# Designs tried in a protein design chat: VH-VL binders against o29789. Part 4

Target 1, 134 residues: o29789
Amino acid sequence: MDEKTLAKMIEAVNKHMPEKTRSLAEMLKEKDPTIRAKDGNEYYIEKRELEFIAQHVDELDWPRFRIPVILEMNDIGGERVIYVRDKLHAEFIKRAFGFDRVLNGILTLYMYELPQIRRKLRTASQVIFRISLK

## First folded at step 23 (VH-VL)

Design U1
Fold by OpenDDE, last read:
Structure U1 (fold): chain C 134 residues (1-134), chain A 121 residues (1-121), chain B 112 residues (1-112)
Amino acid sequence: as target 1 above (134 residues)
Amino acid sequence: QVQLVQSGAEVKKPGASVKVSCKASGYTFTSYWMNWVRQAPRQGLEWMGEIDPSDSYTDLNQKFKDRVTMTRDTSTSTVYMELSSLRSEDTAVYYCARDSFDWEDYYFDSWGQGTLVTVSS
Amino acid sequence: DIVMTQTPLSLSVTPGQPASISCRSSRSLLYDLGKTYFYWYLHKPGQPPQLLIYEVSNRASGVPDRFSGSGSGTDFTLKISRVEAEDVGVYYCMQSIHYPLTFGGGTKVEIK
């Protein structure tokens, strides 16, 4: 696959990214919370997933905790890994799932660890692709 | 090869309880979620609930929330579903179904053979 | 709850002829990465249900190519190009993105 084709694919899959993230605190107050994606679609977020997140995040941080949880896939040195760049997301994942690997200051997951997170956060997490220039 | 072997048919009276077992083999038992699905006579499939690999969390269909208990025993690789306060409407074939283990799809990739539970006075 | 509506309720088909089953969801099942969490199952007599199609159009392992799935958003279709005797059973659509997980009402396929 050439670089141009790859770039187009990444753009296509990233169209589902949120236009604006929302706070955990705000969404917990709603019966049917949603987020709006860049493609204009509105996606419903499961309340039970938000409640699960809330159980592992200090209440004082609920207003600053942004939904969805971003799981960024990167190809580094021929290996695919997942970066969790947001600090509150990283702390949540450490507390909830026990993953604490940090590379270059970023919480890093391997592909075989991803299913555990995605199974619990099927709507409240989002996988995105980023091209690494390193 | 993945195998899910369920306990035998049960006949119960209304108001009684039934506990169906699902013995798993051929895979890492502690890595997969397990589901229960039932089918009443002349009706379709109905999802009852799920239990996580660590036996620390269950998510139940609200329809059964007050009557269903799901547990698992790691030492025997067995999952259990107990349904209490049985009614005639609970007469059905009950299936255990393993959840897929990936981040892209959420489906049932393996099923038990089913357990017939008959509730009659 | 997400309502899955299947049509028709039953279908009687002459062997070798095509069949088509429809399923509609009350809410879009499309989420991140363009994934659609929609599935088809076949429940043959005397057997447990088995996965037939995953993510709208992908055949599960061992599923013949006479089966095909299509659709998007809230409208989905399962097609059998040439129905065989072994295809007899009840077909169910399912969504798994929202709780509770829900199935369609089922479509019974019989041979004339």
Scores: ipSAE 0.843, ipTM 0.931, lowest interface PAE 0.7, mean pLDDT 94
Fold by OpenDDE, last read:
Structure U1 (fold): chain C 134 residues (1-134), chain A 121 residues (1-121), chain B 112 residues (1-112)
Amino acid sequence: as target 1 above (134 residues)
Amino acid sequence: QVQLVQSGAEVKKPGASVKVSCKASGYTFTSYWMNWVRQAPRQGLEWMGEIDPSDSYTDLNQKFKDRVTMTRDTSTSTVYMELSSLRSEDTAVYYCARDSFDWEDYYFDSWGQGTLVTVSS
Amino acid sequence: DIVMTQTPLSLSVTPGQPASISCRSSRSLLYDLGKTYFYWYLHKPGQPPQLLIYEVSNRASGVPDRFSGSGSGTDFTLKISRVEAEDVGVYYCMQSIHYPLTFGGGTKVEIK
């Protein structure tokens, strides 16, 4: 696959990421909370997942906790890893799943650790690809 | 190889309880979610609920929320599903089904052989 | 609940002939990264259900290439190019992105 095709593919998959994130506090008040993606689609977020997140986040932070939890896929030294850049997301992941590896100041997950998070957060987390220009 | 071996057939009276077991082997028991799915005679498959690897969380189909209890025993690698207040319409084959372990898909990759539970007066 | 609607309810096929099964979901099953959480299972007589197709179009291990899945969003199709005796059973579609997890009503495939 040529670089141009790869770039287009990455752009395409990232179109499903949220146009705007929403606060955990707001979404917990809704019966059928949704987020709107960049591609214009509306995605329903499971309340049980939001409730799970809320159990591991201080109530005072609920207004600041943004949904979805962003899991950023990156290639570092030929290995694919996941960055959790948001501070509140990182703290949540640490508390809920026990992952606390920090590389370059960023909470970092290995690919084999990702299923544990994704299984619990099928809708409330989203994987995105970091665009890297060579 | 992954194996899920369920307990034998049960015959119960209405109002009684039944507890079906699912013994797992061939994989890391504490890493996978387990599901229960049933099929009544001449009916389709129906998801009953799931239990997490650590036995700390269950998510049940609301249809069964008041009658179903799911538990795990790590020491024996066994998952249990107990259904109480049995009714004739609970007559079905009950399956345990293991979740896939990946970030891309959520499907049932392994199934028990099924347990027939008959509820009759 | 997400309603999964399968058609037809039953299908009787002459060996060697093709078969097609449809499944429609009441809500889009497409989420991030273009992942569609839609699956096909085959429930053969006397056996437990088994995974046939995952993520709309991927054949599970050991599934012959005469099986193919297609579709997107809310409309999905399973095709068998040449039905064989061993393909007899009930086929179910399933979604696993929303709770409760739900199956289609099933499509019974028989041999004439």
Scores: ipSAE 0.842, ipTM 0.931, lowest interface PAE 0.7, mean pLDDT 94
Fold by ESMFold2, look of step 24:
Structure U1 (fold): chain C 134 residues (1-134), chain A 121 residues (1-121), chain B 112 residues (1-112)
Amino acid sequence: as target 1 above (134 residues)
Amino acid sequence: QVQLVQSGAEVKKPGASVKVSCKASGYTFTSYWMNWVRQAPRQGLEWMGEIDPSDSYTDLNQKFKDRVTMTRDTSTSTVYMELSSLRSEDTAVYYCARDSFDWEDYYFDSWGQGTLVTVSS
Amino acid sequence: DIVMTQTPLSLSVTPGQPASISCRSSRSLLYDLGKTYFYWYLHKPGQPPQLLIYEVSNRASGVPDRFSGSGSGTDFTLKISRVEAEDVGVYYCMQSIHYPLTFGGGTKVEIK
């Protein structure tokens, strides 16, 4: 990825990141739940997607399960992979989708696995972008 | 290349069921979700639902949930849509449409030729 | 359901003249990474719908450059710089971020 393209992607993801994450328990109580991004826009989260998450997360964990589910795109040695760093998000992904590849303690997805997750969590997941040094 | 070939036209009576097939070729069948879209005479396009052929997960437009079933057969690379309790307003052309299945884009990149279902009263 | 409102319902155009179609979404379609889940299709009689524009402004493969899309958030426009006989049909906008996936009501483009 060249410097200008990378800078544009970093700006795009930073602008759309949540200003404040919200708990699954909190949002399940709302009719039309939203997340506010740093750019001031409010994004509606499909209630059915929250319910899908709830089906795969122990109820005792709902108050501390943060929305959206974060999928961190990384470029490592010229290959792109996705890290799921939040422990509750990782456990949810394992239970809901069966993806269980862990590298250095982090649930790691290949790019070809991402569409499945995105299709079931169109509004309740968010891709962010990080750069790593070689 | 990618091809979606649907079953032929059907004529049904009210109260019957119809099952439309969509045979896929030219790609890995279980790697892309499939959608069904219909168009009644002088009407617009209407999304009916989608199926993940890898595990048969479906997400159906609530308008049709109690009457529509979507299934697949991985051995023949075929998706099926069955609509029951047919009414005259179900007369339409039914299309299968392949999801782009890109992590960034959610549109239909390939369409079947369409199947006319006529429900005659 | 997300309502996609197209205007006009019908458009009669002299060959070679421009055409413009508007579509408004009841909710913003802008989501992560600045992506907007908004698309244009053309449905000619006797043929399946064909994708014209993906992600607001990108032409699908084989779509002539006389087609252009623009807009953001909730307001979108499809323009045809010079209408040709092959462009006749019904144009639909579509959103795909919210369930159910919904299309606009359609805009019939015909030659006058």
Scores: ipSAE 0.633, ipTM 0.837, lowest interface PAE 1.7, mean pLDDT 88
Fold by OpenDDE, look of step 24:
Formats: sequence, C-alpha cells, structure tokens
Structure U1 (fold): chain C 134 residues (1-134), chain A 121 residues (1-121), chain B 112 residues (1-112)
Amino acid sequence: as target 1 above (134 residues)
Amino acid sequence: QVQLVQSGAEVKKPGASVKVSCKASGYTFTSYWMNWVRQAPRQGLEWMGEIDPSDSYTDLNQKFKDRVTMTRDTSTSTVYMELSSLRSEDTAVYYCARDSFDWEDYYFDSWGQGTLVTVSS
Amino acid sequence: DIVMTQTPLSLSVTPGQPASISCRSSRSLLYDLGKTYFYWYLHKPGQPPQLLIYEVSNRASGVPDRFSGSGSGTDFTLKISRVEAEDVGVYYCMQSIHYPLTFGGGTKVEIK
C-alpha cells in the first residue's frame, strides 16, 4: 500500500469523526443525544454510556468533558498504540478502567486494552487514525 | 474448542424462580462477556442481557430488569441467569451466548445448546 | 428500541434456486471506523443459533460462499445463491450498537 492509498484510507475512516464535539453536561439532558459526523451523518449516543462516564467524572467537569471520547490509533515503531490526548478523557479512562500508562505526557493504551473501553463505550467513544510524520 | 454447556430443562409454576447455568470451556473465561437470549414458542430471538467478564457489571434488557439476575463463577467457569416471578409467557428456550472479543465487532460467536424452561400451572 | 424488520416472514425455495431476505433497521447502524454493527444468524432446527454474517457482508468461519450479505445504513440483504437442504432454518438479523440489542422477527426458509 502506497502512502497515497493509506492516506485515503485514513481519511475514509476519519470521516465518521464528529464535526463538533458536545459536552457531557448538555448531552445528559437529552433523551436521544446525537453527534453529527463530518460525513454529515448523525450518530446517536447511548445515554447509559454517558451516565457511565458521568459516574467517573466530577460534576464540575461535565460541561467541559467533550463527547465522544477520542481514542487515537497510532503506529510507533511498527507497534500500534492508542493515544488519549484529551486530559479529561485521560483522567476518565484512568478512573474508570485503571489505565494510567503515560508516554511522552500522553495516556497510552495497548491494543489488547482497547476492547475493555470500546465494549463499554460503543457509541460514546470513537477511534481515529493518525499518520505520524517522521 | 469453545463450548458452552447449559443446564437441563426446567418446569416451574407461575411465581417461582428458575436459575439456568452455562458452563464455559475452551477459552479464557474471564475475557469475554456473556449474553442471554431466549426464544418463546413461535417467537423470535430476544436479548435478555449481558454480564461482563469480572462479574461486576450487568446490562439488562429493561423488559427483564426487575426479574433477572446474572452472575458468574470464575472458579467453575459458569454463568448463571436467574429469572424470578415466572409467568407463562416466560416459557422459552434460553441460550447463553458469548460475546465476541473484539473492539470492532459486537456479536455472539458461540452459543449454548439452550435450556427449555416451561412455566405452567 | 431499534426495530429490525425482516421480510419475508417465510420463504419456500426449490433446491438450487436462490433466496433473498431483507432486513431494515429503524436507525442507522453505521458508526466510527466505518463499522456497521449488523449481523445475520441462522437458527437451524434442533440447534442453537449460529453466526452467519458479521458486519453486513463478512461470512463467519465455515459459512459457504453461497451466502452473501449486502447493504448499508438501514437496509440490508442476505442472499443465498443456491439453496441447499442444510440451509433450512430461521434467519435473524441483529443490531448490537444500541441497547437493548435487538433481532429481526426472523425469516423461515424451507425447501419445496
């Protein structure tokens, strides 16, 4: 696979990312909360997942906690890892799942750890891919 | 190979409780979610709920939330589903179904043989 | 709840002839990574249900290539190019992205 093809593939995958994130606080108030993706599609977010998140996030941070939780897929030295760059997301992941590995200041997950998070946050988390330019 | 072996058929009176077991083997028991699905006579499949690998969380279909309890015993690799306040409409074949171990897919990749529960006066 | 609507309710097919089953979801099942959380199961008589198709078009292990799945968003189709006796049973579609997980009403496939 050439670089151009890879880039296209990543773009295709990332088109499902939210156009705009929403706050946990505002979404908790909605019966059927949704986010709009870059591709124009509207995705429903499970309230139970939001409630789960809320249980592990200080109420004072609810307005600042952005949905969805972003799980960034990266390749480092041929190994695939997940970055959780957002500070509130990272704190949440630490509290909820016990993952606290920080590499270069970024909460880092291994692939075998990802299912635990994704299984609980089917809709309230999203995986994106980033190409590391070295 | 993955095997899910369920307990035998049950006959119960209305108002009673039933506890169905599902013994798992052939895989890491503590790594997979388990589901329960039932099928009433002449009806389709109905999802009842799921239990996480650590036995610390269950997610139940609201239809059954007040009557269903799911548990698991790691020492015996067995998952249990208890349904209380049985009604005639609870007559069905009950299946345990293992959830896929994948962050990309959520489906049932293995099923028990089913347990017939008959509720009759 | 997400409603999964299957059609037809039943299908009687001459061996060797094709069959087609439709399933429609009340909500889009497409989410991030381009994943569509839609699945087909086959429930053969006297056996537990078994996974047939995952993510719309992927055959599960051991599933013959005469089975094919297609669709997107809310509309999905299962096709059997040449129905065989062993294909008899009830087919169910399922979504697993929203709770509660829901199945279609089922399509009974019989041999003429």
Scores: ipSAE 0.825, ipTM 0.927, lowest interface PAE 0.7, mean pLDDT 93
Fold by OpenDDE, last read:
Structure U1 (fold): chain C 134 residues (1-134), chain A 121 residues (1-121), chain B 112 residues (1-112)
Amino acid sequence: as target 1 above (134 residues)
Amino acid sequence: QVQLVQSGAEVKKPGASVKVSCKASGYTFTSYWMNWVRQAPRQGLEWMGEIDPSDSYTDLNQKFKDRVTMTRDTSTSTVYMELSSLRSEDTAVYYCARDSFDWEDYYFDSWGQGTLVTVSS
Amino acid sequence: DIVMTQTPLSLSVTPGQPASISCRSSRSLLYDLGKTYFYWYLHKPGQPPQLLIYEVSNRASGVPDRFSGSGSGTDFTLKISRVEAEDVGVYYCMQSIHYPLTFGGGTKVEIK
């Protein structure tokens, strides 16, 4: 696959990204919370997932905690890994799942660890792909 | 290969409790979620709930939240489902079903053979 | 709860003839990465249910190519190009993105 084709695929896959993230605090107040994605679709977020997140996030940070939790796929040295760039997301992942590996200053997950997170956060997490420009 | 072997058929009276077991083998027991699904006579499949790999969390169908308890025993690789306050409507075949270990899909990839629970006066 | 509606309730098919089963969800099952969390199961007599189709159109391991799944969003279809005796059973659609997980009412497929 050439670079151009790969870029197009990644762009297409990333269309599900939220147009605007929402705070955990706001969404916890709603009965049927949703997020609007860049593709124009509205996605329902499971309340139980938000409640799970809330259990592992200091209440003081609820207004700052942005939904969805972003899980960024990257290729590092020929190996695919997951970056959790947001600091509050990283702290949450560490507290909730026990993952605390930091590579290049970023919380890093291996692919075999990803199912544990995704299983718990089916709707409240999103996987995105980042294109390396170097 | 993955195997889920359930306990034998049960006959109970209304008001009693039943505890069905599901012994797992052929995989890392502590890595997979387990589900319980039942089928009443002439009815469809009904999801009852799930239990996480570490036995620290259960997510139950609200329909059963007050009567169902799911537990795991790591030492024996066994999952249990206990249903209390049995009624005739609880007569069904109960299945344990392993959740897929995937970040892309959430389906049941392995099933027990089923356990018939009959509730009759 | 997400309601999964299957049609028809039952289907009697002559061997070698095609069959089609429909399932509709009360809410879109499409989420990130273009994933649709929709599945088909087959429950054969005397056996536990078994996965037939995952993510709308992918055949599970060992599933014959006469089975095909299609659809998107809220409308899904399972097709059997040439029904065989071994295809007898009850087919269920399922969604697993929203809790509680829910199944369709089932479609009983019989041979004439």
Scores: ipSAE 0.836, ipTM 0.928, lowest interface PAE 0.7, mean pLDDT 93

Design U1
Fold by OpenDDE, fold request of step 26:
Structure U1 (fold): chain C 134 residues (1-134), chain A 121 residues (1-121), chain B 112 residues (1-112)
Amino acid sequence: as target 1 above (134 residues)
Amino acid sequence: QVQLVQSGAEVKKPGASVKVSCKASGYTFTSYWMNWVRQAPRQGLEWMGEIDPSDSYTDLNQKFKDRVTMTRDTSTSTVYMELSSLRSEDTAVYYCARDSFDWEDYYFDSWGQGTLVTVSS
Amino acid sequence: DIVMTQTPLSLSVTPGQPASISCRSSRSLLYDLGKTYFYWYLHKPGQPPQLLIYEVSNRASGVPDRFSGSGSGTDFTLKISRVEAEDVGVYYCMQSIHYPLTFGGGTKVEIK
């Protein structure tokens, strides 16, 4: 696959990324909170998922905690891993799921660990792809 | 092979409670969510709730939140669904259904054979 | 709750003839990665429900190719190219992205 094709593929997959993230605090106040994606679509976020997140995040951080939780897929050395780059997201994942593997300063998940998170955060998390230059 | 074997048929009086069991085998019990779905006579399928692999969390249909309790026993690989304050409209076949183990899809890939619960005076 | 609306309620089909079932969701079921959390089940008499189609158009293991699923967003269709006796039962669509999980009302397929 050439670089151009790969780029297009990544763009296509990432078109569902949020145009703008929202704070957990704001969304908790709404009955039917939504996020607008880059593709122009509006995605509903399950309130119960937000409440779950809130249970594992200090209330003082609710205004700073951005939704959705970003799970970034990366191909490193032929292996696919998930990076959780946001510090508050990483802390949440550690507290809620017990994952604390840090590689190169980034919380790193293996693919077999991903279902546990995604199952709990069907709407409040988003998987994105990043092209690695390694 | 994945197997979900449910307990036998139950006949209960209104106001009583029923506890249906679902014994799982053929897979890693502690890796999959389990769901309960029922079907009343001449009605469609109705999702009742789910229980996580660690038995630490349940997500119930609000319709049943005050009457349903879901539990797991890892030692016996069994999931339980208890429905209290039974009513005639609770007469139905109750199914346990295993959730898929995937980050891309969430469907029920395996089902128990069903348990008929009859509520009658 | 997400309302899943199936049509028709019942369908009587001559063996060998095609059948088509529609399901409409009250909300889009498309989320990240282009995944649509929509499924078809078949509930045969005397058996538990079984998965037919996952993610709109993928046949589950063991499902014959006469079954096909299509659609996107909120509109979905299940097609049977040539109905057989073994296809008798009630077909249900389901969404699993929003709680509570909800099924369509079902479509009863019978043989004439």
Scores: ipSAE 0.842, ipTM 0.931, lowest interface PAE 0.6, mean pLDDT 94
Fold by ESMFold2, fold request of step 26:
Structure U1 (fold): chain C 134 residues (1-134), chain A 121 residues (1-121), chain B 112 residues (1-112)
Amino acid sequence: as target 1 above (134 residues)
Amino acid sequence: QVQLVQSGAEVKKPGASVKVSCKASGYTFTSYWMNWVRQAPRQGLEWMGEIDPSDSYTDLNQKFKDRVTMTRDTSTSTVYMELSSLRSEDTAVYYCARDSFDWEDYYFDSWGQGTLVTVSS
Amino acid sequence: DIVMTQTPLSLSVTPGQPASISCRSSRSLLYDLGKTYFYWYLHKPGQPPQLLIYEVSNRASGVPDRFSGSGSGTDFTLKISRVEAEDVGVYYCMQSIHYPLTFGGGTKVEIK
């Protein structure tokens, strides 16, 4: 893979990342909550998905729980895995789905576990990629 | 190899209920969500709801609130849809449809053969 | 609920001629990674529905290249470059990112 192709892939990922995250508490107050991406588009977040998150997050944590839930895709030894790096996101995933595999202090998911999460968080989660230079 | 085999056609009177079965084979039953979609003569395709067979979590179209239940039996790899308080408007072909196994796309990748339910006096 | 509005409701096509079907969603279906959760299905008589196009423009396995999809955000188009007898049926657009999942009202394609 040359550097131009890699740069294009990184640019595509960065374009769709949130410009600014919003808290669960703030978004639960809104009828039709949205997140603005770095490309300037606003994306509606399904209220029922926020309510699902709220059912599995202590109410005291709602003001600091950031939306969307970030699922980071990585390669390790030829296997694609997903890291959940945010502490509150990781605790939510453990409570809502029962996944508790921690490797080097990071909640780590396999690709076959990803669809289960995405089905319940179609608008309130986001997959990001880490692009290798090699 | 994936197969969804539905129960046979049914004729019902208004006010009755119907329970349609969908038996899955050729894949890990609890890994894929199951959907129900119906085709009424006047309305086209209409999504009725979905069930996660792993824990029985359901998400139902509010149009059918209080009239639809979805259940499953993991020992037989079977999903059920029960529609109660039947009306003549419920005359339709009812399909089960398996959700895709893809984190990027959410479409129905396998369909049952359909079950005709006729509601008439 | 997301409303999916299809036009036309019906069209009769001379074999070998093109056909075009439009679908408009009441909200943008563009989401993460630049993905758009918009699909086309064909419902032939006597068969269950079949997927034609996923993610706006990608043909499903076994779908002939005379079928093409395009569009963005809220406005989408399915084109058939040369309609054949096997293409008869009702075409439905669908969105799957918002609940309830919704289909368009359908477009019946028939041969003259």
Scores: ipSAE 0.425, ipTM 0.784, lowest interface PAE 3.2, mean pLDDT 86
Fold by ESMFold2, last read:
Structure U1 (fold): chain C 134 residues (1-134), chain A 121 residues (1-121), chain B 112 residues (1-112)
Amino acid sequence: as target 1 above (134 residues)
Amino acid sequence: QVQLVQSGAEVKKPGASVKVSCKASGYTFTSYWMNWVRQAPRQGLEWMGEIDPSDSYTDLNQKFKDRVTMTRDTSTSTVYMELSSLRSEDTAVYYCARDSFDWEDYYFDSWGQGTLVTVSS
Amino acid sequence: DIVMTQTPLSLSVTPGQPASISCRSSRSLLYDLGKTYFYWYLHKPGQPPQLLIYEVSNRASGVPDRFSGSGSGTDFTLKISRVEAEDVGVYYCMQSIHYPLTFGGGTKVEIK
């Protein structure tokens, strides 16, 4: 992958990232909750998906559980894996789906596990593509 | 080869219930969500809801909530849709449809043959 | 609920002539990484519906290249460059990102 192609991919994913995240507690109180992305558009988050998250997250954690759930796609040695870096997101995924593979302190998913999550969190999760060159 | 085979046609009276089955083969049953879509005479396609066969999690169209129940039996790879308190407008062909196992797209990639349910007095 | 508005409601087409069907969604269907959750189905008489186009413009397996899809955000078009007898049926657009999943009202394509 050359630098120009990678830059375009990074710009595309950054455009759809939330300008700021919102808490689960706040969004559960709204009928049609939205998140404003960096591209200036508001994206609706399906209330039923927030309720599914709430079912598997301790109520004391709702105010600090950020939406959307971030699924970070990485290409490691030609194999694509997904990192869940947020601790509350990782615990939620473990409780809701049973995925508990932690490698180097990070909940790590394989590509074949991704559809299971995305099916239940079509609007409340977001896949991002991150690659770092050193 | 993916196959979805539905139960046969049914004739019911208003107020009764109907239970339609959809038997899956040719793939890992619990890995793909199953949907129900109906088409009444002279009308378009209408999504009724979906079920995750792995844990029985369902999302139902609110139009049918409280009248529709979706269940599954993993030992027979079969999904069921039961519609209660039938009305004449529930006369339709009912299809089961398998959702794609794709994190980027959510479409129905395989359909059952359809089950005609007729509600008449 | 997301309304999917199709036009026209019906088409009567001379064999070999083109056809064009429009669909408008009441909300943008653009989400992750520029993906758009918009699809076209064909419902032929006596058969279950079948997928024609996924993610706006990609032909499903086995779909002839005379079918093409285009559009963005809320406005989408399906074109058939040369209508054949096997193309008769009702065409439906569908969105799958918002609940409930919704189809357009349908466009019936017939041969003159």
Scores: ipSAE 0.435, ipTM 0.799, lowest interface PAE 3.1, mean pLDDT 87
Fold by ESMFold2, last read:
Structure U1 (fold): chain C 134 residues (1-134), chain A 121 residues (1-121), chain B 112 residues (1-112)
Amino acid sequence: as target 1 above (134 residues)
Amino acid sequence: QVQLVQSGAEVKKPGASVKVSCKASGYTFTSYWMNWVRQAPRQGLEWMGEIDPSDSYTDLNQKFKDRVTMTRDTSTSTVYMELSSLRSEDTAVYYCARDSFDWEDYYFDSWGQGTLVTVSS
Amino acid sequence: DIVMTQTPLSLSVTPGQPASISCRSSRSLLYDLGKTYFYWYLHKPGQPPQLLIYEVSNRASGVPDRFSGSGSGTDFTLKISRVEAEDVGVYYCMQSIHYPLTFGGGTKVEIK
């Protein structure tokens, strides 16, 4: 498979990624918050999910906490893992879920840890960014 | 092999409470969330809420929030749903249903046999 | 709450003939990775509900290929290419991305 074709396929599977991230503090003020994705659609965020995030983030950090929480899915040697690279996102996940595995400075999740996060942040308050097509 | 076995039918008066049990077997009890769904006569299915048996986290349908309590006992692998202040409209078959707990798909992959609760004057 | 509007309320079908059931969601069920959180269940007499179709169009294990699902965003259809006696029951659509989780009102399929 050539590099150009692979890049197009990765871009296609990630069209749901936000065009622009938004501040938690800003979104908590809105009645019906949404995130505009790179596919041009607006995706609804259940307000209760933002409130759940806020309960586990120091209020001083709300203005700079970016929505959505980004879960980077990687396939490394046939093993699928999740990286949480944003430091505020990683601290939120540690406090809210108790997942604290840091490898090479990056909060790293196994796939079996993902369903809890996906259930408590069901709508567009988190997104999966996929690096591989496998 | 996943099995969900519920407690037997109940007959109650208006204003009473009912507690339905759902005993799980064939899997790791604390690894999957459990749901409760009911069906009143000549009506459709209605989701009542969910419980994480690992820590007792619950999320309840707002319609029932003040009247429903969900609990679990990890030593017996059993979840419970208690509905208080019963009304005739609460006459229904109550099902426990296991969340698939898949990161991609959110459906119920196993159901209990159902428990008929009849509320009559 | 997300309203799942299911039509028709009931179907009476001659054995061997097709059946079609529609379900409309009051809000799009399409989310990340192009996933649509829409499912079909079959509630046969005397049994608990059982999963029929997951994520719009995928048949659950053991479901015959005469069942097919389709749709996108807010508008979904279940088709039975040839209705058989064992297909009688009430069919429910469900969405699971918005709280509370909600079902359609049901479609009773009967043999005539």
Scores: ipSAE 0.610, ipTM 0.864, lowest interface PAE 2.0, mean pLDDT 90

